# VH-VL binders against q9nrl2r1430to1533: the designs that were tried, part 172

Target 1, 104 residues: q9nrl2r1430to1533
Amino acid sequence: GGVHELSAFEQLVVELVRHDDSWPFLKLVSKIQVPDYYDIIKKPIALNIIREKVNKCEYKLASEFIDDIELMFSNCFEYNPRNTSEAKAGTRLQAFFHIQAQKL

## First folded at step 11 (VH-VL)

Design K1 (framework fv_ficlatuzumab)
Fold by ESMFold2-Fast, scan of step 11:
Structure K1 (fold): chain C 104 residues (1-104), chain A 122 residues (1-122), chain B 107 residues (1-107)
Amino acid sequence: as target 1 above (104 residues)
Amino acid sequence: QVQLVQPGAEVKKPGTSVKLSCKASGYTFTTYWMHWVRQAPGQGLEWIGEINPTSGDTNYNQKFQGRATLTVDKSTSTAYMELSSLRSEDTAVYYCARHGFRYTSKGYFDYWGQGTLLTVSS
Amino acid sequence: DIVMTQSPDSLAMSLGERVTLNCKASQSVRSYVSWYQQKPGQSPKLLIYGASNRATGVPDRFSGSGSATDFTLTISSVQAEDVADYHCGQSYNYPYTFGQGTKLEIK
C-alpha cells in the first residue's frame, strides 16, 4: 500500500492529539461550555486550529508554530487554577511538547 | 442508548473495603470522564471523584482522598470505585455518572447508573 | 468548599401551577450549575445544565435561570409526573457540590 510522510509540524501535532492529556486542547471551548472564557482569554487557540494552520502551510518559521502551542498552554494556565484537571493535563502535555520540540 | 449498569446492593462490615462496578454501553467508553457520587438515606448527593478512562487520571473530593480509589477496565468498558476502612456512615446509594462534556472539567452529569446500595453494619 | 443551599426543603402544588425552586451558592460559580430530577426509587436525571440549558428530551415546561450565586428552576405548569426531589449542583470548582434537595409533591 501507500506510504505517508508527514511534515515535522504535522507529526508533532498528531503526537500531541494522541497524547492522553490532550483532551482540554482538542477543540476550542464554546461560550455555552465556558461562558466567561472569552472575557478572560483574548487569543483563544486549540490543537484543531493549529493542525489546520499546519495543513494550510500558514507557519513560515518553527518559532511561529512553537509560539501557537505555547499560547495554548499559557491560556490554559491563565484560565484554569493549578488544582484543576485542565491545568494538570496542560502541565504534563507541555512537558511532553518541550521534549518533542527539541528536534524542531 | 447510553447505559451505566451497577449491581443492586452490597453489605459489608465496618473496617472492610468494597469495590463497586459500573458497566458502560452505548457510547465510546474512553471519550468521557466517569464520576462517582453517593447519597445517604434521606440526604443529598455527595461527589466522591472522577476518572479519565483514557489516561487513568483521577481527581478526588479531599474528604475521600486516601480511602477511595477509582479505576477502569477498558476491555470491558467498566469503571470501579473501591472504598476502604468502611464506617456505618458510608451506608449510601453509590452512583456512577458520565461527564457531559469531553473537552472541559466544567460540565454536568448527563447519564447516571441505577446505583448500588451499600449497607455498612455489623 | 462551595456550599449549595436549596429552598424550600419541600412544597406541595396543585396541577397546572407555576413552581419556582431556588439554589444559592456560598460563592460565585458563574454559570456552572445543573439541576437534576430524582423520582422515588430512581437515579437522578439531568434537567438543566449551565444554569439555563435544557437537556435533551426534557419538556419545555422546565427552565433554569440565574448566575453567580443565585439560581432558579421553574416548572411553568406542574404535572403529576413531576413529583420528585430536585437537586442543584455546581461544577465550577473542586470538589463538585450539591444542595440538600427540594421535594416536590402534588396536592
Scores: ipSAE 0.055, ipTM 0.746, lowest interface PAE 6.0, mean pLDDT 89

Design K10 (framework fv_ficlatuzumab)
Fold by ESMFold2-Fast, scan of step 11:
Structure K10 (fold): chain C 104 residues (1-104), chain A 122 residues (1-122), chain B 107 residues (1-107)
Amino acid sequence: as target 1 above (104 residues)
Amino acid sequence: QVQLVQPGAEVKKPGTSVKLSCKASGYTFTTYWMHWVRQAPGQGLEWIGEINPTSGDTNYNQKFQGRATLTVDKSTSTAYMELSSLRSEDTAVYYCARHGFRYMSKGYFDYWGQGTLLTVSS
Amino acid sequence: DIVMTQSPDSLAMSLGERVTLNCKASQSVRSYVSWYQQKPGQSPKLLIYGASNRATGVPDRFSGSGSATDFTLTISSVQAEDVADYHCGQSYNYPYTFGQGTKLEIK
């Protein structure tokens, strides 16, 4: 990536953060409060981490950015059963992301 | 200080509907899921459902699906549970309860209302 | 539905005794078990969440342990104020379910 790609990544992350379904994804899951999470999820990630990576220009390709967002959703679906509020929020936010990512 | 305020009691006849309120204060109402739990006399706790005050998303115990409806009024920081087609078996204390931290243990309840005793009798 | 079974149904203890309350899930709930104390005429109060984390303001004599299907609430030295019904509940899967409760009395 270029400057336009970095600005697009920042805009998309901000839109995800402001979305009503972002609540499971805003910050890393607390190890103290959910200790088994890190036994199951080997590559934890959250929107605040992705935003920092965008701001530090750590994504060289749009595919790398998309992969991190998809990892975030994959972790959600791996840890949380399909019928949970977290999984439902993840499903809706992922659909929103897919629509917005077409602009990248 | 977090408070969830519920009416003390309601008396209804079989076949009618009731709408119970839960007024929240002392925190940002939209940041925590609200749960409804009932307890029949001398029995254990029974989960009815949950609502996200921001999105309006609900999840119900299927035992109550079609009879229970959860709603919120963001402007008054009030959650509501409406229960229709009341039967004597619906006689119970109905609690609203705040979800603790939304990422942790999903449905643990850190603050509870004092409960509304619903009596369904002829 | 996940069935939560508590044992015993009731027990009477002498002051200062160690109390152990059990809770069994019909299938794995990981660490998504909480314990609630309910005194007569009062709402339930959170004691333990996530199987082993003590809630704010809860005395050190209360502790939780267990994972998957078997969970325990321990009161290291029971006091008169501990007379209550104790409920375990799982929040791993919908519908969230509770055990039938254990009634703790003092002799």
Scores: ipSAE 0.020, ipTM 0.700, lowest interface PAE 7.9, mean pLDDT 88

Design K11 (framework fv_ficlatuzumab)
Fold by ESMFold2-Fast, scan of step 11:
Structure K11 (fold): chain C 104 residues (1-104), chain A 122 residues (1-122), chain B 107 residues (1-107)
Amino acid sequence: as target 1 above (104 residues)
Amino acid sequence: QVQLVQPGAEVKKPGTSVKLSCKASGYTFTTYWMHWVRQAPGQGLEWIGEINPTSGDTNYNQKFQGRATLTVDKSTSTAYMELSSLRSEDTAVYYCARHGFRYQSKGYFDYWGQGTLLTVSS
Amino acid sequence: DIVMTQSPDSLAMSLGERVTLNCKASQSVRSYVSWYQQKPGQSPKLLIYGASNRATGVPDRFSGSGSATDFTLTISSVQAEDVADYHCGQSYNYPYTFGQGTKLEIK
């Protein structure tokens, strides 16, 4: 969409970044620290990349923005078993996102 | 530089509780997970649990579930471990240790406190 | 729980010798193994993380290798200051677990 939708995406990304459970999602996973991550996860993404795409007006539809956020959560749950701190943070942040996304 | 400061020693009677502190400095306290690890005299290392100072998320070794409680005070950059229903076999050096990965729970312990010697005796 | 087993329990070496310490996991831990040096009366110090990455400030004589279940810490030329207990630990699955330690002494 328009300018109003892009502003809404920026606001939502800022809210996600400031959320206590954003820590697994702020930046791409380090290849040095987690060498098998990129063998398992083929479409890596993180909040800093999504925020950059919002700022460059790369999302034309709200669905494209939502798809990237959902991909981020899907990657988390694919790589991390349910009982991990990453998966628990992801579950709470995803629930927060779903509530906020209703305003889009 | 990174420092984790712990009290030198504590002496407690069986059946009581203890709350050990770990004061962090030299980095942004909220960005790294904090671990607690103990070592009984002459024995190996035993992981107790971890806490995310930002979210308050904890994971515990099941052996300590229900007896150990990890908390933080962000305003003083201090981590705490409370251990209840103390037994003589809880006599050990208790370390706090910083998680090496900033944004992941799986990692390593890059900086360690000097340890608190807890003696549990009647 | 994943059991970590270290071998040997203790080792006495002459200065300048190559020493090899072993660590075995009861199931695959991928590369999530770290090695810690603990000198008498001191806290543990990180040497190696992610099986093979040397921690900042650790001398080049220390190296780590291995994957899945079998891991090795090598000291290419042992020095007097290397007298310590060496611990391996896995952070792949909860609870995090450590081996029993290997004591390194100088003859």
Scores: ipSAE 0.039, ipTM 0.731, lowest interface PAE 6.7, mean pLDDT 89

Design K12 (framework fv_ficlatuzumab)
Fold by ESMFold2-Fast, scan of step 11:
Structure K12 (fold): chain C 104 residues (1-104), chain A 122 residues (1-122), chain B 107 residues (1-107)
Amino acid sequence: as target 1 above (104 residues)
Amino acid sequence: QVQLVQPGAEVKKPGTSVKLSCKASGYTFTTYWMHWVRQAPGQGLEWIGEINPTSGDTNYNQKFQGRATLTVDKSTSTAYMELSSLRSEDTAVYYCARHGFRYVSKGYFDYWGQGTLLTVSS
Amino acid sequence: DIVMTQSPDSLAMSLGERVTLNCKASQSVRSYVSWYQQKPGQSPKLLIYGASNRATGVPDRFSGSGSATDFTLTISSVQAEDVADYHCGQSYNYPYTFGQGTKLEIK
């Protein structure tokens, strides 16, 4: 026997979730914690939503998966000023993602 | 229940350095940023900086950049603030405080240590 | 740096009176203002976060309001245990900054 094999998209999402800089991206931003977030960000997304889409086989092309991850980073940089912890974490995690995404 | 335990007092000479501790308990230490805030006698609160216990990433108030160093010891759930080149103006109560939001830097300080009174005197 | 200015510096109230404390930011901090209560010899305690949300265990007589640059903390009926310094602080941008504090006394 063996361990159940993960899809390439699932493996990449797991690597992102495990990264030290994933904390701003693990779950949808709370409206209670960040009341103006949804006034500014029109297409919210997070790693838990992306992972759910992977598990439901909603990505037909690698480009669709990559677009959702890039949307997540774009939202981060749109909402958060460049010198914030979220923007710094996003910059480092996005660089990590670009290296890993070359495998797709 | 969440506790942040700090020593009561430290006395140091001008020009020396001090390393203050903050021992956390009652939660998973690595899941929340830790802040350091000081308060000079009769004055308001002054933010020194913050550290992410998971990554070691830090952000400092520019006023303390180069003099303050924040570190953590994950094995003992302890945060440290080292302050160098001490002056009489550094006499203050130094608090550690936990960041209230796990996933957002724009949060608040939900639990505070009891503070360490640092006296810088000759 | 964002400067937080509190007013008044101090006030003395009679038991049961309504108290309003003010906090002004030098530029917009949206809703990222928190209020802390500090009794003599004690560490600060969180009262309000996100301008208007009460922290767990804080009595409902405490309420916060405001946005952008102008914020208020209201105590609807002041009690003896409310004697303390009250601090507002912003966490919108680095460095995080606090007001100078307002001292509340009972007559």
Scores: ipSAE 0.176, ipTM 0.761, lowest interface PAE 4.7, mean pLDDT 89

Design K13 (framework fv_ficlatuzumab)
Fold by ESMFold2-Fast, scan of step 11:
Structure K13 (fold): chain C 104 residues (1-104), chain A 122 residues (1-122), chain B 107 residues (1-107)
Amino acid sequence: as target 1 above (104 residues)
Amino acid sequence: QVQLVQPGAEVKKPGTSVKLSCKASGYTFTTYWMHWVRQAPGQGLEWIGEINPTSGDTNYNQKFQGRATLTVDKSTSTAYMELSSLRSEDTAVYYCARYGFRYTSKGYFDYWGQGTLLTVSS
Amino acid sequence: DIVMTQSPDSLAMSLGERVTLNCKASQSVRSYVSWYQQKPGQSPKLLIYGASNRATGVPDRFSGSGSATDFTLTISSVQAEDVADYHCGQSYNYPYTFGQGTKLEIK
């Protein structure tokens, strides 16, 4: 009572946020700074939104959580050319996620 | 204030190599990618390559692949570009430039060094 | 490689006139275009990034517009200090490429 433990999903999101390569994924892309982003990416998502969904118990299955994380990476690779720093960060973070997701 | 300090000039003979320096100050050196861009007399800007000071990751313009080598010394906040097998057409001003690496910034060269004039002549 | 083509190569304007500089990419670069000002004997200086965002400290007479393949830099009222070469460049795909430059002179 009065003490909250992190769920497996929350623990994984916290590890992703702490990762050196999380910088493209922490918050939604700004329309002011990147005006064409929302013309190309139809289902924007970021780690802060995923964490909020975890905290509200909105993921009923592990597959739904994994789908949202994979959508985040898919958006990154769709918008950013393969050789950009964003795409390289996404590639490394996605590999880290796949290893950690085996614990789910 | 952010500064990128480069030597004013270098003179080299064809067939030799040169190693140009770029000393950074006024920011955390490992936080931004460093790029190298050259400009031949009366010509436009030509991108050579980039380096991430934290990871050591590099990307090169194919035109310079195998001849250009980018390195950094984190202890002195200095970036280096070595160019080998020098030819007369390598005569140019060589700039280092700091690159905004944040996703929302779209990547741009926000600070430039003063440039080093490399003259390759016999 | 993406080829960036600027027009005109050079122009001379009277003080206070509006000037428009053009930059065309050989294929879509979305909004990954920046504009740089290079005064005689100096290094390039960032003016505009992301096609339309003005860099810190740049006067509001400078503005950028465009997307995909066609980009424009506008100076609403040319000043004597604006004498320079102006370069556009794309950072969308490797290798990063620049236009040949437009030289702006004051009559």
Scores: ipSAE 0.006, ipTM 0.593, lowest interface PAE 12.2, mean pLDDT 86

Design K14 (framework fv_ficlatuzumab)
Fold by ESMFold2-Fast, scan of step 11:
Structure K14 (fold): chain C 104 residues (1-104), chain A 122 residues (1-122), chain B 107 residues (1-107)
Amino acid sequence: as target 1 above (104 residues)
Amino acid sequence: QVQLVQPGAEVKKPGTSVKLSCKASGYTFTTYWMHWVRQAPGQGLEWIGEINPTSGDTNYNQKFQGRATLTVDKSTSTAYMELSSLRSEDTAVYYCARWGFRYTSKGYFDYWGQGTLLTVSS
Amino acid sequence: DIVMTQSPDSLAMSLGERVTLNCKASQSVRSYVSWYQQKPGQSPKLLIYGASNRATGVPDRFSGSGSATDFTLTISSVQAEDVADYHCGQSYNYPYTFGQGTKLEIK
């Protein structure tokens, strides 16, 4: 992508990181603290990884960026039962993302 | 050192409300979820709910939904649990407990307050 | 709700004996079981988290095992200071639930 496209990705990631519901998504889940996570989730990802990819211009298309964000939410909903704090935070943050992604 | 300070005892009449405090020190208050757990005399532990001090996000045991309200005051590093419509069955020791996981609600209670004995009687 | 059932309700052991406490979940909680020790008149204290991880400062004689629905706390050689109620609890799903507790006494 172009300059405006990359700036839009950076702005959106920053907004997601600053959102109150970002806490489950800031960093990769710890294997020491959650031992079965990586047995269940085969493509782990987090906002710090996505931000790094944006800064290194690794997204060629907006769809690739959106796919990584959606993978992050999909992993959350696959691992965490629907009535957990993680799943509730993920639901709200995903809704916020969908509104903001209209700008992409 | 990590410390969670609670009042020793409270006595309330049935039908009233109580607001219990838990003052945290020795760590960054906003980085850990705070939970509330009660224990009736001679009984096991019962989870009431949890609060994220950063976001204000809460989850409650449905048994207490609508009666328990969890809040925090970040400026004083204090967590609160308000319980309304008190009944004699609410007589118990009420603990605040810190969740030992940063960035997730999954984990364990790593530090516990000393507990407040709430007695509900006429 | 996930029901946690502990067995036995109470037991009395001689010093140096091996103690086994059981905890059963009504449905799979993966490895999200912690054990807490509560001495008379005191708050609970973390012993084991994630089914098998010993908390900092907890003596080596304490160990945890199990997964899914069946969990065990073992004290390899009981000491006088181990007199307490032991609680297991699951943090896999809301509401978080605890067993009824097992009371350990010395003969």
Scores: ipSAE 0.006, ipTM 0.659, lowest interface PAE 10.9, mean pLDDT 88

Design K15 (framework fv_ficlatuzumab)
Fold by ESMFold2-Fast, scan of step 11:
Structure K15 (fold): chain C 104 residues (1-104), chain A 122 residues (1-122), chain B 107 residues (1-107)
Amino acid sequence: as target 1 above (104 residues)
Amino acid sequence: QVQLVQPGAEVKKPGTSVKLSCKASGYTFTTYWMHWVRQAPGQGLEWIGEINPTSGDTNYNQKFQGRATLTVDKSTSTAYMELSSLRSEDTAVYYCARFGFRYTSKGYFDYWGQGTLLTVSS
Amino acid sequence: DIVMTQSPDSLAMSLGERVTLNCKASQSVRSYVSWYQQKPGQSPKLLIYGASNRATGVPDRFSGSGSATDFTLTISSVQAEDVADYHCGQSYNYPYTFGQGTKLEIK
C-alpha cells in the first residue's frame, strides 16, 4: 500500500474501459461476426489485450503504450466509415484519451 | 424465425403526416439497427434512415431530414417511422429492414418487412 | 452521394443460361455492396453481402464478385423462380444508396 495503487497506464486503461464509448474496443473483433476484418486490419488490438500488456509490464516507454491505444483507434477509423456508431464512439473515446494522456 | 410485420396499406391526403409501424419478432430487438427504405411504383429502393433501438441514435438521408422521424418502443419490439408534410411523390411502399452485423460498417439488410403501401392523394 | 448504376436495365434469358448483372459505384465503396432479389409483389431478399458472400439459404448458383467500383452478380444456370428485379446497394457511406435495378425475365 503506497501512494501508487495502480500504474498510470493501468489507471488510464481502467478509465477507458469504464467509459460509455468503450464498447467497440473491449475485446477483439469477432471473425465470425465480421469475416473480412482481419483481411483489412493487419494489426488488430483491443483494450483487454492492452490491459494484459500493462499488467505484464510489457510497455517500457509511455510512447509504446500510447502507440497501441492509437493503433486501436486507427483500426477503428480504417474499418468503420465515419457515420457508424463504432466510429462515433471511437471519436469521443479518442478525444477523452488525448485529454488524459496529456498528464502522462 | 425472424419476422418484421408491417400494415398493408395507408391512404393519406397531401399536407398530413403518417406514422408507420414495424413489429419485430424472433430475435433480440435491441441488438440490431432498424432501417427504413422506400420504393416508389416501378422505381428503385431509396434509403430513409436508421435507428439504434438500444441508444435511440438515428441517422437520416438528408433528403428526409426534418420530415422523417424514427422511434422505437422496446417494450413491444416495434419500430416507427413518422413522415410529415406528405406530397403525392411520397406514394411508395415503405419497408423496415434489419441491419446485419451491429459492429461492422459492412452491414447489410438481412431481413425485410412486407412493406406498407402509402398512397398520398387528394 | 454515391451513385450506383446497374446494367442492363432488363434482360430475358433461356432456362439454364448463365446470367451476369453489373453494378458500378461512382466512387470506391471497397466491398460494401450487397445484392437483393425482389420477386413481383414481394419485399427484397438478401442474396449477397460484402460483395461476394452468399446469404444463408441462397442457392449456390448465385455468386457475387468485384471490389471498389465494379461489381457483378452471376447466376450460373438460371431457373424459372429467378424471375425478379435485382438491386445492388452500398453501405459504405451515408446516405446508403441503391442502383436502379435490373429486371430478369425468362424467354
Scores: ipSAE 0.000, ipTM 0.591, lowest interface PAE 13.0, mean pLDDT 87

Design K16 (framework fv_ficlatuzumab)
Fold by ESMFold2-Fast, scan of step 11:
Structure K16 (fold): chain C 104 residues (1-104), chain A 122 residues (1-122), chain B 107 residues (1-107)
Amino acid sequence: as target 1 above (104 residues)
Amino acid sequence: QVQLVQPGAEVKKPGTSVKLSCKASGYTFTTYWMHWVRQAPGQGLEWIGEINPTSGDTNYNQKFQGRATLTVDKSTSTAYMELSSLRSEDTAVYYCARHGFEYRSKGYFDYWGQGTLLTVSS
Amino acid sequence: DIVMTQSPDSLAMSLGERVTLNCKASQSVRSYVSWYQQKPGQSPKLLIYGASNRATGVPDRFSGSGSATDFTLTISSVQAEDVADYHCGQSYNYPYTFGQGTKLEIK
């Protein structure tokens, strides 16, 4: 993508990182503390990885960026039961993302 | 090293409220969730709730919803649990305990306060 | 709520014996079970987290195993200082819940 597209991705990632509900998504889940996570989740991802990909211009299309963010939320809901604090944070952050992503 | 300091005892009348403190030291207070757990005499452990000191986000055991309120004061590295409408059944040792996993609630309670004995008597 | 059931309620062992304490969850908690040791008048102390990981400073004689619904705490050679109540607890789902405890005594 172009300069405008990359700037928009960076702005959105920064807004997600600053959101109060970003805490489950800031970095990859620890295999030591959550050993069964990687048995269930085959494509792990987190905001720090997505931000790094944005900074390295690895997203060629807006759809690729959106797919990675949605994968992050899908992983959260697949691993975490709906009544957990992770799932609740994910639900709120995903709604925030959908509103902000309309600007893309 | 990590310490969680709580008052030794509180005595309250039924129908009143109590606010228990937990002063943390030896680590960055805002990086770990804080939990509250109680233990009635001769009984097992009962989870009350948790708070994220960074965001203020809380989760409660439904049994305590509406009666327990968890708060933090980041400037003093202190966590608080307020319990209202006290009954004799609330007589228990109340512990604060640190979540042993940064930012994730799938943790464990790695450090515990010494506990505050709350006695509710008429 | 997920119910955690411990067995036995109490047991008395001779020094040096192998001790096995059981904990059963009413539904799968994956590996999100921790074990806590509590001596009279003291707060609980973390022994094992994530079903099988020994906490820092905990002696090698303590080990945990199990997954899903069935969990075990083993003390390979019981010592006098091991006299305590042992609690298992799950952190898989809210509310976090604990078993009723197992009391370990030396005979």
Scores: ipSAE 0.006, ipTM 0.626, lowest interface PAE 11.0, mean pLDDT 87

Design K17 (framework fv_ficlatuzumab)
Fold by ESMFold2-Fast, scan of step 11:
Structure K17 (fold): chain C 104 residues (1-104), chain A 122 residues (1-122), chain B 107 residues (1-107)
Amino acid sequence: as target 1 above (104 residues)
Amino acid sequence: QVQLVQPGAEVKKPGTSVKLSCKASGYTFTTYWMHWVRQAPGQGLEWIGEINPTSGDTNYNQKFQGRATLTVDKSTSTAYMELSSLRSEDTAVYYCARHGFYYTSKGYFDYWGQGTLLTVSS
Amino acid sequence: DIVMTQSPDSLAMSLGERVTLNCKASQSVRSYVSWYQQKPGQSPKLLIYGASNRATGVPDRFSGSGSATDFTLTISSVQAEDVADYHCGQSYNYPYTFGQGTKLEIK
């Protein structure tokens, strides 16, 4: 409905979404594209889900928000070998996140 | 319709370099990885490398490391493969091909260019 | 590198026959195998991705199966337009690799 002010969490999620290395993280991994993903990753998450949680005011502490972002990166590194494009993108985006999260 | 348009042929002398083009249309160029694959006469397909048009990130087959360079020009939706120190063994049809998945590097090549025949001789 | 081996190298079939093409990976590639059809003088075209998913516009007579190291492409009733080289390829690990191809001809 109406207008609202962007939270610090929403601003950070928007910055992550706009980053060139966000492509592996924008949406939940497709079962068609990656059939064994959900056999290996038990707590799937993506930026669209995190942003929805921010919009519904589900994060009461910055640590809860940070934990969900770190889970997203942890899932990436668990599923993808170190020398994959996903792992490389995840490494760079995680470093960017750590710098931006200092503002929280 | 997705189209990848490549020149028909190139002839080069050994020791020179070539830069092959692949002009994309019919989709958002920056959302899909672009691959380069070659096929020597009567032989199978050989993967050269891939590039992400948004980030510029590349991955190469070690066999071509240091000789192949993949680039893109976003303004013209064109991908390029430069191959240096050409040998007669580099004579092949060179294809560009679009990666079928945006969110993962583990995918398939859903659309292919018509190929450029590179002849390295004389 | 993961080596992909196709068999047979070539075969000739009569119209309407069932044809089976095999592809073996030197190590597990899970389900990250695709099949490509290449008609004489043309570029490859995607037939099957993810071992068993038929690409859009591909006739129902084409099907794929397999996982880990052993993969199969089946044409249930071969037609004259199916004369082509068939390539399997894995996209599980870098470098991406292809088999040597199988040539399909009609008697």
Scores: ipSAE 0.086, ipTM 0.743, lowest interface PAE 6.0, mean pLDDT 88

Design K18 (framework fv_ficlatuzumab)
Fold by ESMFold2-Fast, scan of step 11:
Structure K18 (fold): chain C 104 residues (1-104), chain A 122 residues (1-122), chain B 107 residues (1-107)
Amino acid sequence: as target 1 above (104 residues)
Amino acid sequence: QVQLVQPGAEVKKPGTSVKLSCKASGYTFTTYWMHWVRQAPGQGLEWIGEINPTSGDTNYNQKFQGRATLTVDKSTSTAYMELSSLRSEDTAVYYCARHGFDYTSKGYFDYWGQGTLLTVSS
Amino acid sequence: DIVMTQSPDSLAMSLGERVTLNCKASQSVRSYVSWYQQKPGQSPKLLIYGASNRATGVPDRFSGSGSATDFTLTISSVQAEDVADYHCGQSYNYPYTFGQGTKLEIK
């Protein structure tokens, strides 16, 4: 990675955060509210964690950034049945991400 | 504690290849890019290239393109630099160095190995 | 390639004096400049990154300043342990490049 990639990652994370379907992904799932989540999901991640990694210059390549976003969606679909509001939001946000990620 | 351990010295003949190692400990090896930098006797520092231990992706200084190959072994947390077609001008101390993090300051080297002195002589 | 030029090549200072080391880039590198201290027989050690940020454990007497093409490392009161070669380097564009180094000695 180039030094200018951070601007593109930050812009994309901001667009994801602003999307109507971002609500399941803004912060890590609460262990108090969803006690079995961390028994099922071994690599939890959320947009606030990804944004922090962007700010700390931890992504050197677009592929690393994309992998973390895809992990976030994979976790959603693994934990949440397809008929849930979370899974439906994830499906729409993932489609939006795939379109925006073509710019990376 | 973060440590990057390198062998002290290597002696090679011109025209041969060398593979230098850098064993990392004290942090999660796959989360930080690893750089290779050399220093000829009495000279300044010269960047060779960088590698992402997670993906294996590399970037090289054009001066070393085709001669230097960076690899990693994730199971042993070890980074390698292979340099081929050795010349006397390749005599230098070779350092591995970890890529530091900062939103505004990509590319600084926060921890360095002790270096391997490579001597290329006939 | 971006050429980094340091000045002076060497200098000798008395204990307690203010030391100024210069680094000039052939093109703008924004603030993507780091300074490294290399004591005799040792590997380089990070002092300053991002032109002005002091690395963890580095004494307050070390400070960095500058942007674009002109950068300065300052030691407010030089001590005997500061005898070393000082290197600046840019990480703005590939390849990453370093200056030739400045040797600091004590009188």
Scores: ipSAE 0.000, ipTM 0.561, lowest interface PAE 17.0, mean pLDDT 86

